# Designs tried in a protein design chat: VH-VL binders against Probable Brix domain-containing ribosomal biogenesis protein. Part 20

Target 1, 155 residues: Probable Brix domain-containing ribosomal biogenesis protein, of Methanococcoides burtonii (q12zb3)
Amino acid sequence: MLITSSRKPSANTRTMCKYLASFFNCKYMTRGKMGLIDIVSLCENGLLMVVGDYHGSPGSIMFYDSHGVELLSIHLSVFYPDGYKYTPLKALEPSINGDGELFNLLSYYLDIPEGECYYDSKCLIASDDHLEFVYLDNMLFRLNIKNYRKMVMSE
Below, E stands for the ipSAE of ESMFold2; O stands for the ipSAE of OpenDDE; V2 stands for 0.75 times the mean of E and O plus 0.25 times the DockQ between their complexes.

## First folded at step 9 (VH-VL)

Design f1 (from e4 with heavy chain K31R, light chain R30K; framework fv_flanvotumab; at its last look DockQ between E and O 0.04; V2 from the best seeds 0.00; counts 0 for: pae O 9.4 > 2, placed apart)
Fold by ESMFold2, look of step 9:
Structure f1 (fold): chain C 155 residues (1-155), chain A 120 residues (1-120), chain B 108 residues (1-108)
Amino acid sequence: as target 1 above (155 residues)
Amino acid sequence: QVQLVQSGSELKKPGASVKISCKASGYTFTRYAMNWVRQAPGQGLESMGWINTYTGNPTYAQGFTGRFVFSMDTSVSTAYLQISSLKAEDTAIYYCARGYSFLRKPFDYWGQGTLVTVSS
Amino acid sequence: EIVLTQSPATLSLSPGERATLSCRASESVKSYLAWYQQKPGQAPRLLIYGASNRATGIPARFSGSGSGTDFTLTISSLEPEDFAVYYCQQYYDWPPWTFGQGTKLEIK
């Protein structure tokens, strides 16, 4: 997976991109002058995550496939714990825990194991209301979900 | 199987200090938070906070950020609560309880409690 | 801060009767609500978690219900050992997770 942001991201959005990249053990690429098509071409047939900025904070997370198809779009606000500042994380394999439709969608697209979360882990706790990113039982940040849009899978 | 065994009751004078131990057995100590709960005589349960047993980082509830110190020794799977500058109003039974900090799970195992009596 | 208010403060009943204990949250805790029993001189014991799930070894006469802000603990037919203090606890939002003030269940 490749992580980038909207153009001209705030410091808060850049910090979140760094945490997300460190959490998922993947690359954060600075947006710069690049358009979406240019960034999609760099995904190497993988998942693209774009963190959108809204009034100085992350306001959305959007997922695209390697062809530029929007898979999932999440609108959100952020809860910042005290001392919110980027700190590199150990390269532990993350797990996902939770319930609800958004949990199922993220479990599927991120392709990380569902399982019990422990103090010696990275754990994404997902529900339709919250996404909580926990590292060694310290919450890095919480995303409060406003709504989301998923790709319609016809059959 | 899972057990939390606390140190014995303490009788102290105002101004003294006390250190309560909570020895865990039957599970991996560093995989669960250790919570501390106070119960004054005839009163309900008050959460004092917890210690992250993997990192050793304590978190204190409102009102417990001064004279109360959580610590641990992972080599003996033991959590500690130290109370300094004891006051008469610190007279209470103090429980340790196993749980998580940010994972939504209740306190499933409790120590037997340690009565601290502060009397002049 | 999520405040839990238990009612009644004291409930006086006889063995064999049904007990109904209430816990109300100041805001939704979804189903992240636990019930504990505390007998005199003893540590609390987990009875119910997730609003309605009995903990291991808890007799079937104990049941929990509710979601959101209103929760109930029911003891269908009181046994002599059930006379104790009962606490609810929320574990939904940001710690610290809080307790209700307790309901004392007494022999009438």
Scores: ipSAE 0.018, ipTM 0.602, lowest interface PAE 7.5, mean pLDDT 87
Fold by OpenDDE, look of step 9:
Structure f1 (fold): chain C 155 residues (1-155), chain A 120 residues (1-120), chain B 108 residues (1-108)
Amino acid sequence: as target 1 above (155 residues)
Amino acid sequence: QVQLVQSGSELKKPGASVKISCKASGYTFTRYAMNWVRQAPGQGLESMGWINTYTGNPTYAQGFTGRFVFSMDTSVSTAYLQISSLKAEDTAIYYCARGYSFLRKPFDYWGQGTLVTVSS
Amino acid sequence: EIVLTQSPATLSLSPGERATLSCRASESVKSYLAWYQQKPGQAPRLLIYGASNRATGIPARFSGSGSGTDFTLTISSLEPEDFAVYYCQQYYDWPPWTFGQGTKLEIK
């Protein structure tokens, strides 16, 4: 997976991209002036995650396949725990836990194993209402899901 | 309430074409995929594929490429299945069923089915 | 392709009896397994999803269990209207999702 942002992202959005890249052990590529298709072509895994900026904060996450076809769009807001400070994450293998439609989607697209969350691991806790990103015994942030749209891929 | 209403039974000759409609109501049509399922007489259920009701992109299961075309009209919340060059083996009940595209969800609502009989 | 095999092909029971239907997957589908009921001349109706969750309006006598490759649909006490064909479906792998061949539950 490759992670990038919308054009002209805020500092908050860039930070979120770094977090997500660190969490999923994937590359964050600065958007610059690149088109979507150009970025997709750089993704070896065939999945592009685009973090959209909304009024100076992360407001969306969109997934695209290797052809630039939209797979999933999530409208969201970010919640940071008290004492929030960006910290580089260890290259641990993340796991996903949870239930619901969004969990099913993410478990399918992100290609990360389902498993229990431990205090020595990266863990994504997914529900239809929120995504919680846990690193060790700390919540990094929570994405509150406002809505999402699923798309169908063509073979 | 969610409802899928399909067009009526069809009697066709081999080589002809048929177009079945599935009108959706009670929900936002473009938020759910529309699946098509075939059931030959006395046989089980067979997934034919689905259409993305937002993009209009169809996906066909193996064995249902070529003569089978999924389409839709969002203005009337209707999905269509067209079968061309009909064969006797196409005789079956065809169902539309609501589902989620590439989501791990079952088919929660079904049309009443449309019988297509192909006979010389 | 994940293949679902249902057993038995036909199950003959009387009203009031307990029915147990099996669905086996060729590989793990985790809990992404649904059960459908189809009565003669009718469209299939969703009974169970996620292996063990009853769909809306489904009587409590219907229950699903299992995970991975082995799943069971149980009808605790058969009602006359329960005699029908039952299909399992996996929706774990890439669509389109496959159905089992069905189990016919008939009255003895």
Scores: ipSAE 0.007, ipTM 0.599, lowest interface PAE 9.4, mean pLDDT 91
ESMFold2 (binder alone), look of step 9: mean pLDDT 92; pTM 0.932

Design f2 (from e4 with heavy chain K31R, light chain E27Q R54L; framework fv_flanvotumab; at its last look DockQ between E and O 0.58; V2 from the best seeds 0.00; counts 0 for: pae E 4.9 > 2)
Fold by ESMFold2, look of step 9:
Structure f2 (fold): chain C 155 residues (1-155), chain A 120 residues (1-120), chain B 108 residues (1-108)
Amino acid sequence: as target 1 above (155 residues)
Amino acid sequence: QVQLVQSGSELKKPGASVKISCKASGYTFTRYAMNWVRQAPGQGLESMGWINTYTGNPTYAQGFTGRFVFSMDTSVSTAYLQISSLKAEDTAIYYCARGYSFLRKPFDYWGQGTLVTVSS
Amino acid sequence: EIVLTQSPATLSLSPGERATLSCRASQSVRSYLAWYQQKPGQAPRLLIYGASNLATGIPARFSGSGSGTDFTLTISSLEPEDFAVYYCQQYYDWPPWTFGQGTKLEIK
């Protein structure tokens, strides 16, 4: 997976991209002036995550396939338990836990193991209300879900 | 065979300090959070917070961010609760309980409890 | 702060009877609810987790049900050793994970 931002991201949004890239052990690439078509061409047949900015804060996360098709769009706000302080994360393999439709969608698209979260792990706890990023049983931040839109698949 | 064994009962004067121990056995100490729960005489259970046994970082529930200190010694698989400037209202049974906090799992094993009595 | 309210405060029954204990949350805790049993002079004992899952070593006469805000602990046929205080606990959102005030199940 490749992570980038919307155009002209705030410092907070850039930092969120770095945190997400560290959490998922993947690459963050600066958006610059590139349009969507240009940036998806760099995905090399992988998933693209775009973190959107809204008034100086992360406000959305959008997923695209390698052809630029929008797979999932999530509108959100961010909660930091102790204020935002970026800390390098160990390259542990992340897992996903939770329930609900958004959990099922993220489990499928992120292609990371579903299962029990361990104390010494990276764990995304997902529900239709929250995405919680837990590292060593400490919540790094929570994304509060405002709404989301999924791609309608044909049978 | 998971077991949590706490230190014995304490009788203290107001203004003194107490340090309760909770020794764990039968599991890897640093793979589970240690929670502390207070039960005043004839009353229900009140969560005080927990310590992350991997990092050593404590988290305190509201109302417990002052005179109460969680600590640990991983070399002997032991968690500690220290209460300073004891007041009569601190008279209670204090339990340690194994669990997680952010991974949303219940408290599956409990210590036997330590009665702290604060009287003049 | 999520408040759990248990009812009744005291339940007086005889061995062999069915006990039904209620726990109501002030807001949804989904299925993140546990039940504990506490006998005099003893630590609490986990009975049910995830609203309806029986903890290891707990007799099949215990069962839990509910989701969201309304939860029930049922003991299908009371044994003499079941007379104790029962607490519900939510572990859903941000700490603290709160407990209900308890239901005392006493022998009639």
Scores: ipSAE 0.081, ipTM 0.666, lowest interface PAE 4.9, mean pLDDT 87
Fold by OpenDDE, look of step 9:
Structure f2 (fold): chain C 155 residues (1-155), chain A 120 residues (1-120), chain B 108 residues (1-108)
Amino acid sequence: as target 1 above (155 residues)
Amino acid sequence: QVQLVQSGSELKKPGASVKISCKASGYTFTRYAMNWVRQAPGQGLESMGWINTYTGNPTYAQGFTGRFVFSMDTSVSTAYLQISSLKAEDTAIYYCARGYSFLRKPFDYWGQGTLVTVSS
Amino acid sequence: EIVLTQSPATLSLSPGERATLSCRASQSVRSYLAWYQQKPGQAPRLLIYGASNLATGIPARFSGSGSGTDFTLTISSLEPEDFAVYYCQQYYDWPPWTFGQGTKLEIK
């Protein structure tokens, strides 16, 4: 998976991209002036995640396949725990757990194994209402889902 | 065969301290949080907080800060609850229960409970 | 803080009867709701998790239903050993997770 942002992303959006890239052990590519198709062509495994900026904060996540076809769009807001201190993430393999349709979609598209979370791992806890990104004994951030739209059903 | 075995009942005077142990077996101790639950006589269950058994980081619920200390010893897979400056109202059964701070699963295994009686 | 309110406070029934216990959350906890049974002198035992899943070793006469804010524990046909106190617990928000105040199921 390749992660990038919308054009002219805020500092917050860029930071989120870095967090996500670190979490999923993926590459973050600065958007610059590149078109979507140009970026998609750089994806190694055919999945592009685009973090959209909304009024200076991450506001959406869009998934595109290798052809630039939209797979999933998520409208969201970001929550950072108060007093949380960021720690660089180890190169651990993330796992995913949760329930709901969004969980199934993300599990499928992100190709992350479903499983239990442990204190020594990266864990994505997914529901239709929120995505919680956990590292060790800390929640890095939570994405509160306002709505989402799927273009393809996961099986 | 997950088991949580707690230390025996305690009778203490006001102002004294008590330390309850909860020994875990049958699973990887450091992969699950240990929760503490208080139950006063004839009352319901109160969540006291939990300890991250991997990092040792305790989290205390409202009303259980100050005199209550969660700790652990990974070498013996044991969690501890220490209560200092005991009061009569601390008289209760204290349970340890396995859980996890982020993985949304309930307390699936419980210790047998430890009765702490504080009486002058 | 999410508050769980159980009803009734006390339920008096006879063996063989159907028991229905309610748990209401002050806000949605989705399906992250558990039920525990506590017999006198014993630790609580997990009965139901995820609102409707039977825990290991729990008899099939126990069932859970509901989502969001309203949940129900049902015992289809009471056995003598089922008379105890039942607690619901939400584990949707951050721990420590809250319990309901309990429902006492007593023999009529």
Scores: ipSAE 0.031, ipTM 0.672, lowest interface PAE 3.4, mean pLDDT 91
ESMFold2 (binder alone), look of step 9: mean pLDDT 91; pTM 0.920

Design f3 (from e4 with heavy chain K31R R98K; framework fv_flanvotumab; at its last look DockQ between E and O 0.06; V2 from the best seeds 0.00; counts 0 for: pae E 10.3 > 2, placed apart)
Fold by ESMFold2, look of step 9:
Structure f3 (fold): chain C 155 residues (1-155), chain A 120 residues (1-120), chain B 108 residues (1-108)
Amino acid sequence: as target 1 above (155 residues)
Amino acid sequence: QVQLVQSGSELKKPGASVKISCKASGYTFTRYAMNWVRQAPGQGLESMGWINTYTGNPTYAQGFTGRFVFSMDTSVSTAYLQISSLKAEDTAIYYCAKGYSFLRKPFDYWGQGTLVTVSS
Amino acid sequence: EIVLTQSPATLSLSPGERATLSCRASESVRSYLAWYQQKPGQAPRLLIYGASNRATGIPARFSGSGSGTDFTLTISSLEPEDFAVYYCQQYYDWPPWTFGQGTKLEIK
């Protein structure tokens, strides 16, 4: 997977992109002047995550396939624990845990194993209300879900 | 330095209520669940449940629904246990305990305990 | 509900001896097992988490082992302050998390 931002992202949105890239062990690429088609071409048959800015903070996460088709769009707000500061994370393989439709969608598209949260792990705990990013048994940040839209999957 | 300081001992009559406080310091209160544990005289440890300190949502172990209420005031980093309609069998030491994380709960720091004695 | 059974109920030993305390779960808790020490008149103290990891400030004479259903706490050379009650706790599944009934380690 490749992570980028909306065009002209705030510092907070850039920091979120770096944290997500560190969490998922993937690359963050600066958006620059590139349009969506150009960025998608750099995914090389992978998933594209775009973090959108809203009033100086991350406000959305959108997923696209390698052909630019929108797979999932999440509108959100961010909760940062006291003393939040970006630091690069160890390259541990993440797991996903949780319940609900958004959990199932993320489990499917992110292609990361479902598993328990261990003390020496990265763990995404997903529900329709929250996405919690846990590293070494500490919450790094939480995304509060306002709304999401999925691609209607055909038979 | 992590510290949990509980309110003092209580002597109560059957039918009364009690509210035990647990003041946390030395860590971010909303990062860890606050657990409550009961220990009757001469008995082992019995988990009563916990409160999610971010959302305020309590979870009660079997047998602790109804008369037992967990609450909190995040502005003063304090958790509360209220017991209503006290019975003689509620005589025990009540502990608060901090977990490692919101969902993974070995209890790394404990309050000193609050003795509640219920007698006629 | 996962039941933890500790054995022996009481263990009588002298300072300098090795203590071995057992905790058995009714179903697998993988490595989500903690050990606590409780001295008379005091709150419990976390000794071991994740079956084998010592908590901060716990002396090296305390060690934990096991996984699945069978777990052991070992105290390699007993000090006078080690005579207390010891509890295991599982935190594998969503609540309720269960304590064992305790092992009292007393001076012979």
Scores: ipSAE 0.008, ipTM 0.493, lowest interface PAE 10.3, mean pLDDT 86
Fold by OpenDDE, look of step 9:
Structure f3 (fold): chain C 155 residues (1-155), chain A 120 residues (1-120), chain B 108 residues (1-108)
Amino acid sequence: as target 1 above (155 residues)
Amino acid sequence: QVQLVQSGSELKKPGASVKISCKASGYTFTRYAMNWVRQAPGQGLESMGWINTYTGNPTYAQGFTGRFVFSMDTSVSTAYLQISSLKAEDTAIYYCAKGYSFLRKPFDYWGQGTLVTVSS
Amino acid sequence: EIVLTQSPATLSLSPGERATLSCRASESVRSYLAWYQQKPGQAPRLLIYGASNRATGIPARFSGSGSGTDFTLTISSLEPEDFAVYYCQQYYDWPPWTFGQGTKLEIK
């Protein structure tokens, strides 16, 4: 997976991209003036995550396939715990757990194994209402889900 | 204890409509998906789709679009399956089955099933 | 579409014997595989989930194994009440969640 932002992202959005890249052990690429297709072509795994800026903060996450087709869009707001400080994350393999349709979608697209959250781990706790990113038994931040739309249709 | 109680058997003529109810109890209705499964006489199990009990959004399997409608009433913790323009081939036992609120989990509790017989 | 193929179609055994049922997926479903038991006139009952986890209230004689494409349901020592139809189901991909065609376990 490759992570990038919308064009002209705020500092907060750029920071979130770095966090997500660190969490998922993937590359963050600065958007610059690159088009979506150009960025997608740089992703070996064929999945592009775009963090959208909304009034100076992360406001959305959108997933695109290797062809630039939108797979999932999430409208969100960010919650940071009190005393939150940026901390470099170890290159641990993340796990995911949770409940909800969004959990299914993220589990599938991110190809992250289901697992319990242990102290020495990266853990994504997913629900339809929020995504909690846990690192070493500490919640880094929570993405509150306002709404989401999947583009994949059932057969 | 978790319990799914479905409405009684139905005898319908071709072209008619039927609405099956599935009342859930013993758990928070809006936290878990409700699935529908069809089983024709002497045949295997066939997934029809599911409804998100939180959003009310239905998802239909292939072959179950158009005439099949999933709905719910959260006030009474009940899911509904409506079949319109019934055909003889719709004769089957229809089950509601509780899943988790996501797809990648099995059906841990089942209704007792509702027999729908379509006959002229 | 992921297709699950169960074998054998019918298995005839006696009480006390060991039963081995197979479920093969056309492509990997990882561990997202469940087993159900259905007795005549009854709704299916979840036996195994996640390929190897027994559902609540399921006797220890039932066990599941496998991952990817090949799965097995084992009944170590058959009880009279175990004679029924068994279905495997994958819930890895999007709807429809595929069921196997079933294995009928009948008394010899």
Scores: ipSAE 0.017, ipTM 0.639, lowest interface PAE 6.5, mean pLDDT 91
ESMFold2 (binder alone), look of step 9: mean pLDDT 91; pTM 0.914

Design f4 (from b6 with light chain D50G R54L Y97W; framework fv_flanvotumab; at its last look DockQ between E and O 0.75; V2 from the best seeds 0.00; counts 0 for: pae E 7.4 > 2)
Fold by ESMFold2, look of step 9:
Structure f4 (fold): chain C 155 residues (1-155), chain A 120 residues (1-120), chain B 108 residues (1-108)
Amino acid sequence: as target 1 above (155 residues)
Amino acid sequence: QVQLVQSGSELKKPGASVKISCKASGYTFTRYAMNWVRQAPGQGLESMGWINTYTGNPTYAQGFTGRFVFSMDTSVSTAYLQISSLKAEDTAIYYCARGYSWFRKPFDYWGQGTLVTVSS
Amino acid sequence: EIVLTQSPATLSLSPGERATLSCRASQSVKSYLAWYQQKPGQAPRLLIYGASNLATGIPARFSGSGSGTDFTLTISSLEPEDFAVYYCQQYYDWPPWTFGQGTKLEIK
């Protein structure tokens, strides 16, 4: 997976991109003036995650396939326990746990193993209300879900 | 089979210290928090806090930040609770329980409990 | 801190009767509530997790219900081994996870 932002991201949105890239052990690429098709071409059959800015903070996460098709769009707000502190994470293999439709969609698209959240791991705890990012006994941040839209299959 | 085996009961005088052990088996020790729960005679369950078994960092509930120390030895999959300057009010059964800090799961396995009696 | 209040403090019933135990939280814990049974001289045993899910090996006569702030443990037909103390516990949001004060279920 490749992570980028909307154009003209705030510092907070850039930092969220770095956190997500560190969490998922993937690359963050600065958007610049590139269009969606240009960014998608760099994914090499992978998933593209775009973090959108809203009033100086991360406000959305959108997923695209390698052809630029929107797979999932999530509108959200961010919660930081005890304040914001970016730190690069060890390259532990992440797992996902939780319930609900959004959990099932993310489990499928992120292609990370479903598993229990252990202290010696990275864990994404997903529900239709929250995405919680947990690392070695610390909730790094929580994304409070406002709504989401999934790709509608014609057939 | 997951099992938590605690050290035996203790009879102590006020002012002494005690160190309770909780030996874990049947799972990867460093993957789960170890919680400590106190139960005074005729009273309910009171969470004392927990230790992160991967980092060794303890977290204490309010009221347990002074004379109570959580520690561990990962080489023998054992957690410890040390109580110093024992008081009569410390008379209780102390349980260890396997749990999680952020993955919302209850305490699924408990030790058998260690009775500490503090008598003048 | 989230406070759990159990009622009644003591419930006196006979074998074969239905027991209903209540647990109220000071703020919403969604469905992150567990019930434990404790017999004299024994460690607590997990009965119910997630408000309504039976733990492994727990008989079907035990059931849990509720969400948010109000929760109920029901034992449909009491067996002699069910006379014990019952505790609720919340494990929502941020530790420490707290316990209710207990309900003693006594044989009449």
Scores: ipSAE 0.027, ipTM 0.612, lowest interface PAE 7.4, mean pLDDT 87
Fold by OpenDDE, look of step 9:
Structure f4 (fold): chain C 155 residues (1-155), chain A 120 residues (1-120), chain B 108 residues (1-108)
Amino acid sequence: as target 1 above (155 residues)
Amino acid sequence: QVQLVQSGSELKKPGASVKISCKASGYTFTRYAMNWVRQAPGQGLESMGWINTYTGNPTYAQGFTGRFVFSMDTSVSTAYLQISSLKAEDTAIYYCARGYSWFRKPFDYWGQGTLVTVSS
Amino acid sequence: EIVLTQSPATLSLSPGERATLSCRASQSVKSYLAWYQQKPGQAPRLLIYGASNLATGIPARFSGSGSGTDFTLTISSLEPEDFAVYYCQQYYDWPPWTFGQGTKLEIK
């Protein structure tokens, strides 16, 4: 998977891209003036995640396939725990847990194994109303889901 | 099988301290949070907080800061609750319970409880 | 903080009768609601999780229902050993998870 942002992203959006890239052990590509098709062509596994900026903060996540076809769009807001400080993440393989349709979609598109989440792992806890990104004893952030739209059925 | 075995009853004077142990077995100790629950005589269950058994980081509920200390020893798969400057109002049964603070799960296994009586 | 309110405070029934216990949350907890049973002198025991899932080893006469803010624990036909205090707990909010104040199920 390749992660990029919308055009002219805020500092917050760029930071989120870095967080997500670190979490999923994938590459963050600065958007610049590149078109989506150009970026998609750089994807190794044919999945592009685009973090959209909304009024200076991450506001959406969109997934595109290797042909630039939109697969999933998520409208969201970001929550950071009080007093949380970002620290570099170890290169651990993330796991996903949760329930709901969005969980199933993300598990499929991200190709992340479902499994038990422990303190010594990266864990994405997914539900239809939020995505929680956990590493060790820290919740890195939570994405509160306002709505989402799938373009392709999962399984 | 998963088991949580707590230390025995304690009788203390006001101002003293007590340390309760909760020994876990039957699972990987460092993978699950250890929660502490207080139950005063004739009262309901009250969550005190939990300890991350991997990092050792404790989190205390409101009202349980200061005199209450969660700790652990991973070498013996044991969690500890220490209460200092004991008061009569600390008289209660204290339970340890296994849980997980990230992936939302209930307390599936409980210790048998430890009665702490504070009396002059 | 999410507050759970259980009702009734005390429920007096006879063996063989149907028991219905309620738990109301101050805000939605989705389905992240558990029920515990506590007998005198014993630790609480998990009965139901996820609002409607029967915990391992729990008799089928126990069942849970509800979502959002209103939840119900039902015991279809009371056995003598079912007379105890029952607590609901939400684990949707940020830990520590909060408990209801409990419902005492006593023999009429």
Scores: ipSAE 0.266, ipTM 0.778, lowest interface PAE 1.5, mean pLDDT 92
ESMFold2 (binder alone), look of step 9: mean pLDDT 92; pTM 0.929

